# VH-VL binders against p56860, part 36

Target 1, 255 residues: p56860
Amino acid sequence: MMTAEVRTPEQGGGPLTTEPRAPRSAPGHADASAPAFGPETDPRDIIRWALAAHPDLLMPSAFNLNGVVLLDLAAQAGYRGEVVFVDTGYHFPETLATRDRLESRYPELTFVTLNAGASPDDGQTPPDLYASDPDACCAARKVDPLQRYLKEQGPSALLNARSRDQASTRADIPFVEEGGARRRVNPLAHWTREQLEAYAAEHDLPVNPLYFDGFLSIGCWPCTRAVKPGEDARAGRWAGKGKTECGLWQGENKL
Short names: E, the ipSAE of ESMFold2; O, the ipSAE of OpenDDE; V2, 0.75 times the mean of E and O plus 0.25 times the DockQ between their complexes.

## First folded at step 6 (VH-VL)

Design q3 (framework fv_barzolvolimab; at its last look DockQ between E and O 0.01; V2 from the best seeds 0.00; counts 0 for: pae O 6.5 > 2, off the site)
Fold by OpenDDE, look of step 6:
Structure q3 (fold): chain C 255 residues (1-255), chain A 118 residues (1-118), chain B 107 residues (1-107)
Amino acid sequence: as target 1 above (255 residues)
Amino acid sequence: QVQLVQSGAEVKKPGASVKLSCKASGYTFTYYYINWVRQAPGKGLEWIARINPWGGSTYYNEKFKGRATLTADKSTSTAYMQLSSLRSEDTAVYFCARDRWYYGMDVWGQGTTVTVSS
Amino acid sequence: DIVMTQSPSSLSASVGDRVTITCKASQDIRNYVAWYQQKPGKAPKALIYAASSLQSGVPDRFTGSGSGTDFTLTISSLQPEDFADYFCQQYNSEPYTFGGGTKVEIK
């Protein structure tokens, strides 16, 4: 009965020469000057350019009509990054539902909800801040969370859904905004509301149902109303407060 | 960079008034409240009052009510605190601080020393 | 007014030591507690907000914990630059109130 000595093979664990990871040459930010885009330029081409120039591109969204249209166009153009949404705690249920529908429709995109589960009574702001100081409310519940996240992620550019037709204050929005913390790309800069509506209808996009009830620009429910026919789309935002923007696009804390 | 820069040291006699300034920069001045806090020599921190620069609303610690007056100038992004009827006990370093509510007082001025002496 | 009872008033520690400071509120203040560090001749520096959240740029050796009435600031490994005064603050309701402070001194 020859006891076969099972020679346990000496696993010569050769030293894993951790080759020093060559310093990732900072991708030379090729100062790729933005091409001369025009009103006739397909937004998808603008997005393709942006993706090539800025692979780390992020897309903040509040899922308004413009945002929904941009999301679809971006997906078609090959965007596979994050869609960043801030839950202010004051969103309409319809807005949150629209987010959920979009998330389901575009599984190739990563939906990120900042401050998920926020509520009016969560203590992040005084209960009446939206009324007494809308700027402070927007700063705390929308701008700060987004800015914090963007600072952490450090994207070189943002893909934005802004258009000239949204408000008088946006009448001169370029396709590419330079300066600040990062580049801002506005593929829909020249699209009209009619074009956006037509596109959304043609592609059966999940537009917030409140849009069809006259909520042409939708934010937090305490600061958003439907507009009357012929009224500016943003007249329903912070109505009577003298405020026209949430602070994301203006001031020292602009994106 | 977010900063609060306060006015220089003050020496006052009892019964006098002092007005301190706090200039904000690096952020939208109207987005956040400004608090005033003082610290007597070798003592702890004492909250005086806060102001909303947007609407000008104020809240005062009862201890300072009637003596402290907060104001804000939006055009210069500057908050002010006036303290009247000064006493020796008012000798302290006075701080302004940005109030982010849920996030606390995240940015402080460098402080202003107020000395009340006969 | 809400009273914040901070303890200890002072402590001596060595570099590398674990330091714990506590604050007790006279009533339930949920998580509306901030912690500040103050060095001599300087303004307070915000460390913690909402009882357990680190302010931007604050080292992770600082940790806040607690809810309701009992709160703790912990420095896991004391560094030379951490010798300072520390204050808790409630901002649940006005008037805001601070703890009495804790002086962390070198042993």
Scores: ipSAE 0.024, ipTM 0.570, lowest interface PAE 6.5, mean pLDDT 90
Fold by ESMFold2, look of step 6:
Structure q3 (fold): chain C 255 residues (1-255), chain A 118 residues (1-118), chain B 107 residues (1-107)
Amino acid sequence: as target 1 above (255 residues)
Amino acid sequence: QVQLVQSGAEVKKPGASVKLSCKASGYTFTYYYINWVRQAPGKGLEWIARINPWGGSTYYNEKFKGRATLTADKSTSTAYMQLSSLRSEDTAVYFCARDRWYYGMDVWGQGTTVTVSS
Amino acid sequence: DIVMTQSPSSLSASVGDRVTITCKASQDIRNYVAWYQQKPGKAPKALIYAASSLQSGVPDRFTGSGSGTDFTLTISSLQPEDFADYFCQQYNSEPYTFGGGTKVEIK
């Protein structure tokens, strides 16, 4: 049984609930077809549409640059729901600190930490599984806790921070993905890294400090390196392992 | 190698303004906040304000809001603080210090003494 | 504003002594506390960030501990170069605030 740790502006640290939340909308599918969005569409308009169509919207985040920008845009657009983070036991301290800074800045949001208390030697996976079988490591420590939570909560849509500049496998993502267990909304689908940086600089957003050391896509410390000049933003993830995405965007576990 | 070098001592009359500089070298200037902190003779440390040179965003201690103005010049890697309507109580050593938030203020300038007297 | 109450305000110690300095925050600041050393006429020098993480080049006889509201800097075996003023600082929330300082003097 996975224990969800919920952090709210009016609550101290530690677990707030382990019980599934009821869906915010009835299962009667009262949502509308997505409008035709384009490169000129303000991401906040996409988020406003998503909130109207899906009051039970949830936002998973690992607090990379994209995720921090999305979080700010969502707060401006009226998002007041959950920001869901999975503690894999392998996050950089800088990532956990970025989470804390974001919690302080957005007291109107509910920050949920799944798999709280995780550590590299907690027995959830064999030692060094991250090296020998990163797919299995990701499944156990990231994908399964998140998938379990999403099944318990039953949201009709997710708000994702994917953009065209994150990896070659993301070069052609739509603003709204249909199919699967839930709709996936990608308000930043057409934003470039330059646009993300300009926005973060303009709004003084809490960016993970490692970003400025060349960590352009930050995951678990054993599977993350700084990118070399000219490399893809996600080239530092699972380098030399033949893996370009975690299971969150693949198969039945796809977000 | 990483350095913050501050401008020289200032002597001012009450009611005047002073503009202090803090020149950064040995690192990427836009990747760190610049904080301003002062220390009156025989007293502790008091945080004044910070600027993020990346986008120019500022945050001021309410005690100094309206009197302190922070700017940054990316082309010279120099941060500035202007303090107006000086009083004798503003006599202090003024430090600049960089941080990237999580790591604290890891590098400090040498300080600039500002003396306010008639 | 978050008040950082630092104690003691001064202490006398000999080389080799264990020295303990405390700071109490007026509210929960997680672990976002830094510790600084300052010698007369000099800028502060960073020792500790995030309550317990050692700044580069700082000897491991300096240890920081605590979380929430109660924080401690310990010098396990005082050296001649450690006689100085020490300040805690919270950076959980603006405005950033400092403790009142602790002067560590030679007996």
Scores: ipSAE 0.796, ipTM 0.911, lowest interface PAE 0.9, mean pLDDT 86
ESMFold2 (binder alone), look of step 6: mean pLDDT 95; pTM 0.961

## First folded at step 7 (VH-VL)

Design t1 (framework fv_lerdelimumab; at its last look DockQ between E and O 0.39; V2 from the best seeds 0.00; counts 0 for: pae O 9.1 > 2)
Fold by ESMFold2, look of step 7:
Structure t1 (fold): chain C 255 residues (1-255), chain A 120 residues (1-120), chain B 109 residues (1-109)
Amino acid sequence: as target 1 above (255 residues)
Amino acid sequence: EVQLVESGGGVVQPGRSLRLSCAASGFTFSKYGMHWVRQAPGKGLEWVAVISYDGRNKYYADSVKGRFTISRDNSKNTLYLQMDSLRAEDTAVYYCAKDFYDTRGYFDYWGQGTLVTVSS
Amino acid sequence: SSELTQDPAVSVALGQTVRITCQGDSLRSYYASWYQQKPGQAPVLVIYGENNRPSGIPDRFSGSSSGNTASLTITGAQAEDEADYYCYSRDSSGNWLYVFGGGTKLTVL
């Protein structure tokens, strides 16, 4: 197994970035140079650590339940940075309304909308590309704008709202992971949907109202439906199109 | 307990304007989205417009877009519908309807309606 | 963009089971809700969110859906169930646009 050295934040170098020998609670892409967080660790402690280690931390969000809960926890933990949202041109009006309500509630945060003013007929992609080639549509309207922004800003880490119970494809995500262009921090990795719902209710958070209408994972309206009884939370995403994850978490464009 | 009382209906000539009001009581008005739904005599229900709980978001059926304006005054617990450039096909009973959240489109309480007749 | 289609009338014998159907492309993505309207009265919500029944609605009312079709089922139909029934759902456009079906007149024999 290779050893790794801690990088200084102002200077690069050809470091050996491998998983250290420290104990791992979940196999996968865990970053063993991070503290050994456990399932009962308060997400705010994880966020405080991330802020101390990465003052340039950024938070992308699509304002799903997980993202709304993370945003509140981050604000409590002292996050004062950017909340980065990509306007694909295909968001539900409820999603845009949720963004506006969150912006009003957290004036201490900076809400950045990428690709602002996008619409289905803006010419960025051919009509109906979301149906014929969802990966190309996602690349052009979501992945590429976000990757350009992240390259320009150069954050050393991101706060992500992913949790293990969202889908089988996420069952093994760690609290802190390496790979891609930057460190990824998942403070809610071990929170269940029940815990997220309870937290949002206790704190009167502005949750996307579609969530309460069976939309347990909300993306673009052409590719999102209400889930049927017994389906997992992401069953309504890209239904019938053979896609289960956005390009943000896969391949060379992985966040 | 929950009450929605529409007013302002009547007979008007085509091209004229009319303003409907809906007085709400028995619930916290400012927490919920509100809708107008109409029903032409002997016909089915037609959704007309919605306004979010804080009044920031408004949407209209194509049949009324550009002519009708929905608004609310949360300090007076009142919903409004300003109807301009009225046409004969706007003749209907107009219902005020409460959304049970914001804009989910589930109307748990309805008013008794107010009749608008557009006739020469 | 697409309308919700209902049969204009249906009959059921007292005490029997009836299904009222609603078809439309938007029902592939959105739940339907169902409203009962008796003559001279405002509509009343009877089913929402696939199969949720508001307080005060008898348990003989239930909802279901499959594909582009939603159904309201009334088991043990009673004379008081005679009414017009409207399905209601979101338009397919992704905007805050809503549509009622044309309505189904239920006659209890």
Scores: ipSAE 0.272, ipTM 0.686, lowest interface PAE 5.1, mean pLDDT 83
Fold by OpenDDE, look of step 7:
Structure t1 (fold): chain C 255 residues (1-255), chain A 120 residues (1-120), chain B 109 residues (1-109)
Amino acid sequence: as target 1 above (255 residues)
Amino acid sequence: EVQLVESGGGVVQPGRSLRLSCAASGFTFSKYGMHWVRQAPGKGLEWVAVISYDGRNKYYADSVKGRFTISRDNSKNTLYLQMDSLRAEDTAVYYCAKDFYDTRGYFDYWGQGTLVTVSS
Amino acid sequence: SSELTQDPAVSVALGQTVRITCQGDSLRSYYASWYQQKPGQAPVLVIYGENNRPSGIPDRFSGSSSGNTASLTITGAQAEDEADYYCYSRDSSGNWLYVFGGGTKLTVL
């Protein structure tokens, strides 16, 4: 009856010296003053500057005309970062389709969709919040998710598709916005709608088809209508609600 | 030339199933959303269903939701409509329609339609 | 579900102008498209957007919109214009939903 002594192998679990991950030195805000860009400056040169100054640059997009044009220009300029989109659950199908086409066209870019799979019935917000409180709706479905992501990623700058021609409220948008949580770069600040359209046509860019149906500024379908000839491009956004911006660019939630 | 040719129509009893097909040619089928529209005899047009260019998104009119399934095979340039639990009120000419441009939501080309008759 | 309302029938004298109107809440947000359907034929797109004509559609056809209405105008109606006309738009009640008007039968006198 030979009692086989099962030698329990001494698991010499050497202490995993969790070397304290050296604090990621906050990338020194290279105080590099933005160059004096002008209306005739090639947006690609602005983007190249931005990439050099901010290698961690991220590009939020809603894939409007400006956004589509910026994507192409950014890709040409050597951008290889993330394109960050927030799926609010209320986007037009055409917007999502445009995203998908862009993703296919620019495989060198990383498309990030926040709130992927969002639905009006997701239980996150009241179903009529977009009607009862558009600000709260935008905050919950768009601004907060994006802010959280940006906080987590911590980019030193954003590449934005904003232009002066988009709205009266954007008439004075500079190429580079200072202040806030991070620098904002607007390479298309001085491009007109005509220039954007011409560029998109010339390069056969996948512009949201709703643009050609008068949706000059496209957001969530409950809060977006086509504009009529002579109306401001953003007149179709939150029409009748006294709201002109989603909150991304104003107040405490400014990106 | 753009062509859309519907097939699969016929006479069926209530509760039965029928599958319609639409053969597309003359355009890059995989780039466009496709729709089904029906018209009951002597009645107006009724939108039935849409499918995105890549087949990922499908939506239906309330009247057919849960009973009809739209699908497509881009390799075959073919649109389908599976119709289950057919009702008398489903009796109609069924048209396949091409979305104008990149799922804009209106139709530049229509097939000639196929008749579906649901009768006891 | 959004509804689009059309007059069931209108008439126009040969060579005269007729306007077919479509009304609905969706039209505040979306442009209408218009389809002509002749007996025994498939519908044909005649107007889309604010005032766009597909190739092959005569210039006597025009579109307009105001408020919650869209209109198809035929300036100088021809005998061949006798048909049913349907407006079409997105349904503002949800994504990927669409709606036709009830149709208008146009008689050319």
Scores: ipSAE 0.012, ipTM 0.550, lowest interface PAE 9.1, mean pLDDT 87
ESMFold2 (binder alone), look of step 7: mean pLDDT 91; pTM 0.925

Design t3 (framework fv_lerdelimumab; at its last look DockQ between E and O 0.35; V2 from the best seeds 0.00; counts 0 for: pae E 6.1 > 2)
Fold by ESMFold2, look of step 7:
Structure t3 (fold): chain C 255 residues (1-255), chain A 120 residues (1-120), chain B 109 residues (1-109)
Amino acid sequence: as target 1 above (255 residues)
Amino acid sequence: EVQLVESGGGVVQPGRSLRLSCAASGFTFSKYGMHWVRQAPGKGLEWVAVISYDGRNKYYADSVKGRFTISRDNSKNTLYLQMDSLRAEDTAVYYCAKDFYDTSGYFDYWGQGTLVTVSS
Amino acid sequence: SSELTQDPAVSVALGQTVRITCQGDSLRSYYASWYQQKPGQAPVLVIYKENNRPSGIPDRFSGSSSGNTASLTITGAQAEDEADYYCYSRDSSGNWLYVFGGGTKLTVL
């Protein structure tokens, strides 16, 4: 059974110093219409709009570079909700260490860890399922726990860290996606990897150390490799297994 | 010029303890992870431990886990290795090594090493 | 425990090309790096992240990998290249551990 571990913001969370830009719609998720955002739009303005339109906004994260940058921008923009992480039992220790550093840095946020399948030897799924059936492994250890949590919580929108520069399969991601069970907001849709790296360096963000070892997209250790020169950032995911995307972004299981 | 200088080596009986130090200069110590690597006389290199730039994450080779403790004092630009329950197989030259980043495992600078001899 | 296997010795004639190999399952997922150690000296990084050279390393050094095997290539070997060479990588267990290969002694004839 899925287990959630929740940490609440500690005393003394400070207000953001960033001044709001143009006037926004009144508070509340009843404002469903997205403004016309462009490639130069500050992601924090998109997040502020999303918070006003969707007070129940929820942020899933695996703490890759995009996710770390989004988390910082969201905190600056006034996000005080949940950061939801699925512990599949196959995360690199560096990923878990990054989560711990982020939790310490942002006491104003609530970090939720979904622990279903947290151990390779937990007796629930075969420990080598990642090799024989990666789709079934992802379904059991990542997709099902997250989908169950989202159904239970019922957020009207998600704040996602995807960007067009991550892979050819993501080249058309808009700032706001309609459809499905909930709206999906992609404030970083038009940011490049170079912009993300520059932001993380400027703000001294705790980036997963594997990023500096060629792991431009980090998932579970059995299904993740360093990318080769000239490959897309996600080329190291499920290399040679015929799988390109996690089930979270495909078919009936799309977030 | 980046410099790493190890000290604290010596001859010690099995079961005893030693504390190694590595004095760092020529770079911003608090921005980089640090490692210990050892080499037994006439043998190859063996990675021992790593500590993240802020000291929060520490990892050890299985051969030393539970006996050795890596630590750092960023105000003194100093890396430490506390070695407890020493064994004859811990006899080696111990090198301090600077990570390129945090804990990526790429070492751009090494000290000249300090010899630890564990002798019955 | 070591997961990286190297031949213990390799020879090359002056000016010729030599390849030092390193094999291990972890190399399917992780880059190898290569360290040079001359007698009585600390190791020196010569190749990291597949084929990157630190500043001051001659362009005759290059790295490559395929499958579970990584290689260090020295084209136009010189007398000062005589040394022990260690491959180095993350181990394959998914733990935060690093491993060196056993080392290869390069003799320049």
Scores: ipSAE 0.153, ipTM 0.657, lowest interface PAE 6.1, mean pLDDT 83
Fold by OpenDDE, look of step 7:
Structure t3 (fold): chain C 255 residues (1-255), chain A 120 residues (1-120), chain B 109 residues (1-109)
Amino acid sequence: as target 1 above (255 residues)
Amino acid sequence: EVQLVESGGGVVQPGRSLRLSCAASGFTFSKYGMHWVRQAPGKGLEWVAVISYDGRNKYYADSVKGRFTISRDNSKNTLYLQMDSLRAEDTAVYYCAKDFYDTSGYFDYWGQGTLVTVSS
Amino acid sequence: SSELTQDPAVSVALGQTVRITCQGDSLRSYYASWYQQKPGQAPVLVIYKENNRPSGIPDRFSGSSSGNTASLTITGAQAEDEADYYCYSRDSSGNWLYVFGGGTKLTVL
């Protein structure tokens, strides 16, 4: 009855010295002062600079005329990052269709749709919030989702389609905005509506068809109307509500 | 020449289903949104549904929501309307209409329509 | 659902001018389009984007808008203009919808 002593092999589990993962040195904010851009500066050169300075650059878009033009210019300039869109659940079909056309046209870009599948009946907000409290509606459906995503992604800069010609409130938009959570680059700051239209036509860009119906600035359908001849381009946004901006560019929620 | 030809209409009992088709020709079908519009006998026009050029976006009138499904096959240049749970009030001539763009809501071309009669 | 209201019937003497009006809240936000329908025929677009004519539509047809109203004007009505006319716009009631007016029967006398 030979009791075979099963020698339990001493698994010398040497202490896995979890070498403390050296703190990822925050990519040194290369304090590279923005070059002196001018009205005659090619937006593509601005974008190239931005890409060099900020390889993690992201592009929020609502696919207005400016946004469509910026997308094309950015692609030409070598942008290969994300195009970030927030589906509020209240977008015009034409806006969503424009997004889809752009996505098809620019396969080199990554289109990200936040709140994909959002609906007025999503149970997250009162169905009439857009009427009772437009600020709260925009905060919940547009600003918060975008802010959350941007916080998660942590881009050092944003590529924005803003221009001085969009509204009186944007008359002084610089090429590069400093301060806040990140740098904002506005390559189209000095492009006029006429220039944008001409560019879009020349390059056969998929501009939202509502633009040609007088929707010079397009947001959510409850808060967007066509403008009349001679009106400000943004006069159709939150008309009669005393609101001129969605909150993305002002206050504590500034991107 | 742009042509839209509806088919599939007929007489059905309430609660039954019917599928309409619209054959498109004379234009690049895959570039344009398409609509269904109906007209009850002796009544006005009623918008029914829209589908985007690529079929990704669909919207319906409240009167048909949950019962009707708009779809398209771009390879066949054909628009469809699946009508389920049909009601007497669904009795109408059904027109397919081409959108000016994708979903602009302007209809530059119409078919001749197909009659759907829902009766017991 | 937003509603567009039209007069059910109007008359015009041959060669005279007639205005067909459409009224609704949606028209404050959206342009109207107009469709002509003759008996037993499919509708035909006659005006879009307030005052644009498709190819083939006579210049006697024009469109205008004011406030919550849109109007189709026929200047110098012809016998062939006798038809039903429908205004059309987007719906602003909360669901993404389109809406037709009830239609106006135009009689040319």
Scores: ipSAE 0.213, ipTM 0.677, lowest interface PAE 2.7, mean pLDDT 89
ESMFold2 (binder alone), look of step 7: mean pLDDT 90; pTM 0.919

